# Designs tried in a protein design chat: VHH binders against Leucine-rich repeat-containing protein 39 (lrrc39). Part 5

Target 1, 343 residues: Leucine-rich repeat-containing protein 39 (lrrc39), of Danio rerio (Zebrafish) (Brachydanio rerio) (f1r6i3)
Amino acid sequence: MTGVTVCCGTVNSIKALWETRIKKTKDDLKKEKEQKDRRAVGRLTGAWEDRIILAKLKEKIVTEEGRVILRIEKEEWKTLPPALVQLSQIQEWQLHRIGLQRIPRFISSFQSLIVLDLSRNSVTEIPKEIGKLTRLRELLLSYNRVSYVPEELGCCENLEKLELAMNRDLDELPTQLSNLKKLSHLDLSMNQFTTIPDCVVNLPSLEWLDMGSNILETLPDNIHRMEKLHTLWLPRNELEYLPDNISRMKSLDTLVLSKNKLRDIPPLMEGMSNLRFVNFRDNPLTYDVTLPDLNEDVEEEENDREMFGREFMNFYIQEARKRGSQNFTSVLNVMLEGVSETA

## First folded at step 16 (VHH; from v1 with K56R)

Design w5
Fold by OpenDDE, look of step 17:
Structure w5 (fold): chain B 343 residues (1-343), chain A 124 residues (1-124)
Amino acid sequence: as target 1 above (343 residues)
Amino acid sequence: EVQVVESGGGLVQPGGSLRLSCAASGFTFSSGSYAMAWYRQAPGNQHERVAIITSRGNTNYKDSVKGRFTISRDNAKNTGYLQMNSLKSEDTAVYYCAAKYWSEYGWRPEYDYWGQGTQVTVSS
């Protein structure tokens, strides 16, 4: 009779263990299902939200001259939604005054992007992913807060126009920008540059440069390497002198130097036959030269004043030569008179 | 009231060293996009910029002082400095600290703030 009791106890213990295991498994499955359902609902909600966002974004897409353009203006878009990547066929971004603070890293998904215009925002950083945009021709980031330019921008080989005006803290460019062989237009105005960076001087296709309203003290001696440069804006800097090599810039048509600290005009500039527009206004030039025929009364339109710039320059150089020669003669005469009195 | 006050000037022998300080009040160098510069004016000469430090901390120097002068800024103290080594007679001048600010609303062509200056005399 004793043998049957031991088997019943073991079976009950095994049953209890199995019941506990089954319960645990059921609970775990329930938790998993609940988690899955929560995840599914979250995904559905997220997907729905994305659809709404995408629909809104699509309303902001316009086609002009065969280009697909995302245009958003004067809306509060501090960040761009990730759903935007679904519209990777966009060729131009035109986002202005939307309070954008960051260029999304997914920008690299926009391989067809030709124009990235984010002017008048609050962008603080250009992401490295910008270098993946090999078709980019225009990067416009004026009136932002970009403090540095990534070296990867140099990988944008088709970049033709770069605007970085009024980024306040910008004061250097990476050397890799010299790789931008097609860059013809560069605006660095209203920043904190103390000189024209070497990488800029080495841009082979640069035609237009604005360095106005910086803190430039000197121009590089090798400025003449900018052979294709026809327009140079340098107003409102602290330039004290111009390098003689500026005269070697044969393509230079327009040179604005107003409101600097220039003391003299290089005599060699007289030979700059291609220089059509030059402005030396508001510089403490050594010689006070007034053009005889400029009737004070003609409210010379700013354009007219620029036309007179070349005449002024030439006249100044001539006067400087005259006065310089006189000073030498006077010093020589004083020296000769002094020697005659001692003999 | 915004003020910039220079100090540290004095009489020094050729080859000597001075450290100028520029204490700013009413604004902070770190609160915005400020460049700080040192200017000097010798008798009969115009003001010349001898050193500048950008808001990011990049520096530029006049050629005549390169390797001898060092401009720096302590944002915590809201103070700019000019360490001047190997002083020469030609460095004799009144030294001025100036700050230029880049605002969102526009660029100002002139420095916003100037101090009264501190006299540096280098004489044997």
Scores: ipSAE 0.877, ipTM 0.955, lowest interface PAE 0.5, mean pLDDT 89
Fold by ESMFold2, look of step 17:
Structure w5 (fold): chain B 343 residues (1-343), chain A 124 residues (1-124)
Amino acid sequence: as target 1 above (343 residues)
Amino acid sequence: EVQVVESGGGLVQPGGSLRLSCAASGFTFSSGSYAMAWYRQAPGNQHERVAIITSRGNTNYKDSVKGRFTISRDNAKNTGYLQMNSLKSEDTAVYYCAAKYWSEYGWRPEYDYWGQGTQVTVSS
């Protein structure tokens, strides 16, 4: 006699309660049957459609140097079908000029993915699920429409290469990008950056940076914190001067500054013994200098340009000192002559 | 004809304010990836960029005008603005607006649309 108690005088009787429970159970069973029927039809239709699509996708799988690659080029795929998840062992996506509009959320199922190359598509968004790809080494999204980079990209702890060139409207990066301890190659060219973001300066392993064709006017004074940077491409910006600390970039080997607004060259750059390739062409430098006569040799043209750039830099610095000394000498001579005439 | 036209310049006392406008015609800011910038040139000096606003609305200012000048854009009116407050005599210059365009080959200075300038004179 434990459990259920019957009460006298209740407006709502226990009979009504049991009828409600019976009806609810029947309704639940009816819903379950309807749901099972829908899934059965959808499963068979979807399985057939998946098989057809999967067969086409398997045709695009290649193996090169031990890597399983999905390669699609110049073929319209605005979206990628969910059936692709059945090929989650793929290690590289090489999907170029397919009109892809977004990276699917199911990208997180591709845990073997090392390279995600979606160059020259119409991708507008990098999903937060990108952060689940902890084996990813390369993310290539140049020539897309990405205007925002999610903070979850900082979770791709093995990322070594990030290309976001020509996304046009991209003008900032999340601070979490500095968490990418292995990132060595970063291409941000042809975007709307007005500064080098702090998170880029704080990348501990960065070796190669392209920020050409942006709208930079200055470089950060702490640019020398990029201790491993050996290549810096900055052509086609609006740089008016270089910070003196650029001379402290000990690893810098290649520096391209063509087509900027630079008026002068910091004198301390003469001491940058590791700097082998430097280009100041097409800048409104204060002094109009020409290099001394060179022996032109067609066989050494590429080497001549390399030497010409560093030779030009050093020659410019020396000429600036020489002309500064001449100005001081001229002022001193006038002052001395005036003093002599007072006696 | 594709062009941008500055307006709103004039003579003002130190400490005064002016609002410059940059009206675009023959194209619209919303039809592409455009940044908009204001430059100025005083006699005997070279062009200098005083403010820029990106297509996404991020701004950057020359240190000498920071806190006094505000750049903005109204894409619906196809117009950019430079609000100049607390004007000083050193702000005297011809002010130019430029619409900076990103094509599929990136930004190239030769694709910029420049106005012909508007004079701002700050005199006691």
Scores: ipSAE 0.765, ipTM 0.912, lowest interface PAE 0.8, mean pLDDT 84

## First folded at step 17 (VHH; from w5 with Y111L)

Design x1
Fold by ESMFold2, fold request of step 22:
Structure x1 (fold): chain B 343 residues (1-343), chain A 124 residues (1-124)
Amino acid sequence: as target 1 above (343 residues)
Amino acid sequence: EVQVVESGGGLVQPGGSLRLSCAASGFTFSSGSYAMAWYRQAPGNQHERVAIITSRGNTNYKDSVKGRFTISRDNAKNTGYLQMNSLKSEDTAVYYCAAKYWSEYGWRPELDYWGQGTQVTVSS
């Protein structure tokens, strides 16, 4: 795995780098020989118990759409037995609500793994060995207790989806996460992020980001570097303003900002041609602007779309521009209640 | 039931320093996933977050106080702090501390524990 060696090393010289690798290889071979000798004794004492456990694990294997899947749900497995490595051909782990406390370090033996779904467990740590899984496309760890993401996750060069929602104490990511050139879906909701990390802004292929229910106060000024982002979920934060550069997010089609502390809407957002759905509901916007003809004649759900959608955003921007010139905020609310349905 | 209480406010000259304390009772910061933040409100201004410290100890500050204010917490004393240096007249406000809790349902701002506030006045 070419990325792993480059990511970890301080390069002194080509010769020094090769000598370091040669020494590591020799040390690894020595460790493997010593471990082989120890395992031979252990295998003889526990071989029959391993066969029983392995038989139980084989009952959990299903084949679906040509993939070999280990599926366990609502059955207590606080740890996974080492005998599982004998099934290293498994392509997906789907282990839900099993009380799993750790991702085993032997995870590196599962080189065929494409999906690692450990949602709704008690996992506290992602081991550095995760970086050996270069075929991994989805890592799903939502509803766990992960508070730290190792830099080695950046070596999972084929990762397309990462979910870390509701890990409570998670508040930062390693800079190496930006090495994930194929990551298109990132869920960091319901954690303690105080900003969007630079490594997230630098993800070149990101299309979908959820950071709802965090403690964001601001967004990065360079947010427009996320050129492929089409969906941005930011509800239930403490955002006070949006950077003007948000208007430069040309691919953005869905932007949810409900339940924040936004005081205004950047005027240049009026020109965001791809933006189809935008939600500013439950924000303390400076101007008290409303479209009252929709509140009384339209069902609540339709009213909400018209009230806080793109049409509302544009109407707010136009009226804020007008009121800024004349300083008559209270009088304008009376005037606006006569505006037509298309306003 | 659960409370946070601010202390350490007062009158100070421009360029001076104050140390605000936020003492928690009825819960312990080390027993769960708590963040602690300081907010302020000056007359005629909106309520604003000044600094926050996460359960893991990471911090974030409002731009106008960066380099002058330092948030910290001492889990053994169940107390958070805001060290305020190089104070300016613009820092005059009522300062509030808040404890923010992450349950199995995430953070809910309506469940934050707020103090009563402590006045900080920066004037000659």
Scores: ipSAE 0.797, ipTM 0.926, lowest interface PAE 0.7, mean pLDDT 84
Fold by ESMFold2, look of step 19:
Structure x1 (fold): chain B 343 residues (1-343), chain A 124 residues (1-124)
Amino acid sequence: as target 1 above (343 residues)
Amino acid sequence: EVQVVESGGGLVQPGGSLRLSCAASGFTFSSGSYAMAWYRQAPGNQHERVAIITSRGNTNYKDSVKGRFTISRDNAKNTGYLQMNSLKSEDTAVYYCAAKYWSEYGWRPELDYWGQGTQVTVSS
């Protein structure tokens, strides 16, 4: 209580304050009720849905050869529910054609995972949490929409097989991938690689590499660092030349180079003693060479057919050497004739 | 009526510069998984790739032009570019742009969209 103006004028002011407080209180109560209703319904519905979803997921678990496998095919699961974490002892995910859009961050809870096969989905991102899966041996993400690979994949120290075929926009790999000391199988086909990444060349155990249907123009000069590589698939690229060092790939057994832009075959490839199958079909080679029919009545054997590409390669190299020698001799003859005329 | 059209060619003296443009119509570079590349062909030579820029913007250059040429793309203008600096007589060729598309079956070179070419001549 403080004065005459306060006594007389405050009735209208008090009414206005009451109406303001009543409105504020009603707004606060409405907001609280809406939140409580939202929370209560969401909590009950979520728990019910989680139990239903978990039951459905348990139906998808099979045991084969002592492995616990989550297998889902051709059934829509754009996301995987958090309730799946309750089944964290699963050793393989085999989830094909389910429309999966991302690998959940809770993947790190699945410490028993050996195989993560998510082929033919819509995955756009590999989470950094993948690096927590140190027991993982196979990561299969072919036919997805992955555009980059996180450096944390290099922490999957037991990874033996990585498939990233047909991810369309994928064009590089993190340098940390060279930390995968056990990686022996790498499929990067049908992407936008312009070269074989240096981290791939530095993989110490790589035995099988597919980079077909990329946009490679040349191969790295240090390609021979891949000392254990026995199979190299490079069809449908834009390779114009092979590096001289390809002849130093001592373990190479199978080399597919069909549908490229190659003009030549390096002559030292003739000495590649492990090379059993090589394919140069559909390349604009400088010389047009056809294998001769050396024995008209001899039946072709299946093993001889497997060596067909090597036979062609060796014949091409020999013919190129011969035709180059003939051209040099022709030039020398012209020079000698000129000297005779002037002498 | 899907096409790409080159422009910006011409006659230039050694050491000069040109900027080639590759305008796309009937599709947009941003609507799919497209790489864009520049190729060239001089008489007697094979059609060779000079530079490429991937859908993610990664670039690669032929050694003979690295440091002198710069490939770029402007998806908003649906146009690719080749900035050609320090031109040499050996750069004389018809230059072609190509849009390279990745479908669900990967890249198929027969499905590339090729321009008709623009002449670049480097001479005094």
Scores: ipSAE 0.793, ipTM 0.925, lowest interface PAE 0.8, mean pLDDT 84
Fold by OpenDDE, fold request of step 22:
Structure x1 (fold): chain B 343 residues (1-343), chain A 124 residues (1-124)
Amino acid sequence: as target 1 above (343 residues)
Amino acid sequence: EVQVVESGGGLVQPGGSLRLSCAASGFTFSSGSYAMAWYRQAPGNQHERVAIITSRGNTNYKDSVKGRFTISRDNAKNTGYLQMNSLKSEDTAVYYCAAKYWSEYGWRPELDYWGQGTQVTVSS
């Protein structure tokens, strides 16, 4: 009679195990379904949100002179929504003071983009995808926080204007920027450059360069390679001397050197016939030179510009020559007198 | 109060080495757009920048000190350094540390913080 009891216990245990497994499987399936449903709801909500965002973005699109422009000003947009990609026909971005922190990587989808103006934001980086914008003519990123320029920017072959003023920490440019053969306007003012980068010197079409309020200590000796440069802004730097080759810049019309540490003016600059505007104001030049005929009656501000302009430059150079010659003669005389006493 | 204090100057023989320190207080070099620079002034001469390190850590040197001087910054200690090797008599000067600051309006010399300087004398 003893044998029957053992079999019932095993069956019940197996049944219990199966019930537990079934329950677990059901629970897992329920969880999976709930996850799927949550994902589906999330997608639907996302799609709806995207539609709303897209509608809002469309309201920000204007057409001017046949160009489709996204214009947003003084609205808080830390990031641009992905839905913007649906508006890839936009030719110009004008986004100012919107607190933009990042240029989206999907910027590469905007193949028709001609102008990217993101001035006065909080952009910290230029994405490498910028190099995909081959039609881009203007990149304006002044008053941001860009500390690095990607090499891929050199792929923007149609870039004509680049503004990177007041990014504070910018102190170098990639060599690949020399590939920008159409770049004619470059603003690097209010950054931390110590010289004009070689890649900038090698820009064949550069006409306008602002490097004011940097920490330039020297100019490159090969500065004359900038053959088309007609305007050079270098105020408020730490330049102690100008290279002689600056006189070889044949296209240079405007040169601003105010508030530097210049000790002298290269004599060869007298021959710069194309130089119409030059300013040496607030430099510790070796010779104290005052222009004789400055009529007292010219308003102080206009007078200051003229006081340290081309006439000043020429006069200074002449005076320097006179004084230099005198010093040489005096030294020669002293040497000759010394030789005569020893004989 | 923002302060910059130089130390490490002294008398050294030609060919010798010195390490100058620039301790900053009241600000941190890493918290903003600061460049740190070393200047020197010999008697009768103007201040000349001998070395600079940008906020990003790039360095630039005056030609006369290239290969001999090394500028560095320890952000943890909020201290800048100038390692000077192979010193020459021409290196004799008062050395000043400066923190150059870029505000929202750009760099202005009047916003720079300067130390009191430390004397370096290179003499046999």
Scores: ipSAE 0.894, ipTM 0.966, lowest interface PAE 0.5, mean pLDDT 90
Fold by OpenDDE, look of step 17:
Structure x1 (fold): chain B 343 residues (1-343), chain A 124 residues (1-124)
Amino acid sequence: as target 1 above (343 residues)
Amino acid sequence: EVQVVESGGGLVQPGGSLRLSCAASGFTFSSGSYAMAWYRQAPGNQHERVAIITSRGNTNYKDSVKGRFTISRDNAKNTGYLQMNSLKSEDTAVYYCAAKYWSEYGWRPELDYWGQGTQVTVSS
């Protein structure tokens, strides 16, 4: 009767192992549940926060002329909340003086956006996602810190107005901007451009260009390619000469060249019949032209001053021609007098 | 006080080379929106800009010096440079360094900082 001493010890060991495993699994499940609960609470808190933020944002939405506009002014919004993406129906952003530092990448979600006005902020970068805004007509980023314009901006095919004034360090534009076939208004004033970029010259619909307060030394020789340009602001640059081809700009109506280093006015400019307003003030022009005594008493409305600019230009050119002809005659006379004494 | 000091000028033969330096003090090229430019003035002529480097480091040159002159800046040393190669008699002038600053109100030429200049004479 060989008593099968059933090793009771093995059962206890297996039980202990199972109990340890069960305990571990329970602990792991508890940890997982706690983590899930923490995540859930975090999500709930986040969702609640988002709701509050959304409610606040909705209060900033106005409807004007049938357009849904997000308007925020003089509030401290260094960043735009992600919850804003839920309001993708917004057609215009008007965010001024809110200390915005970055345009959010989720801006691409705003496919109905027509106007993006972020003027007077601290934006340092235009995100590439801007190129997804194919309905964008106006991009206003003046008085920011943008130093680089992404190539993707060239994909905004409906862009009509671009303002990048007073971004201080901006000194180049991507070649792809020439793809903006509807761009008619461009403000690049108060930046560090040394010339008018080729991409700008190649804009077929450009009518208005401000390059004032840059560091332009020369204008492009092919400036006449800007056939639709009627207004050109170039004050406070370092222009020494104007290209002769400027006279070929038939649409040019307004030309401001004050506070440059211009030494002369191209004679061909006399033929610019469409030029209504021209300002050469504060240039070291070679010929000191005293304009006839325009009666001091006419409160020179700014408009009248500009008309005086054309008169000045014409008078200057005429005087220059007179003096140039005299110099030629004097040189010729000196040469002729020298030949008569040797014979 | 903001100071700009040029150095490196001298007498050189045609075809020779000079390197001008512009040491800036009282401001740093890296701390703000500054462009640095070299101007020259020959006797009887006006000041002309020969080279400029923007805050971002883009450069522009007068046509007469293109391919011969190179403007550069060392931000760590707060010093600008003008390497002048293949010098010609026409390059004889006083060379000035100018720092151009963009404030919140934009660039104002009247606020540019100029050095005293350094004489460059190219003569055989």
Scores: ipSAE 0.883, ipTM 0.961, lowest interface PAE 0.5, mean pLDDT 88

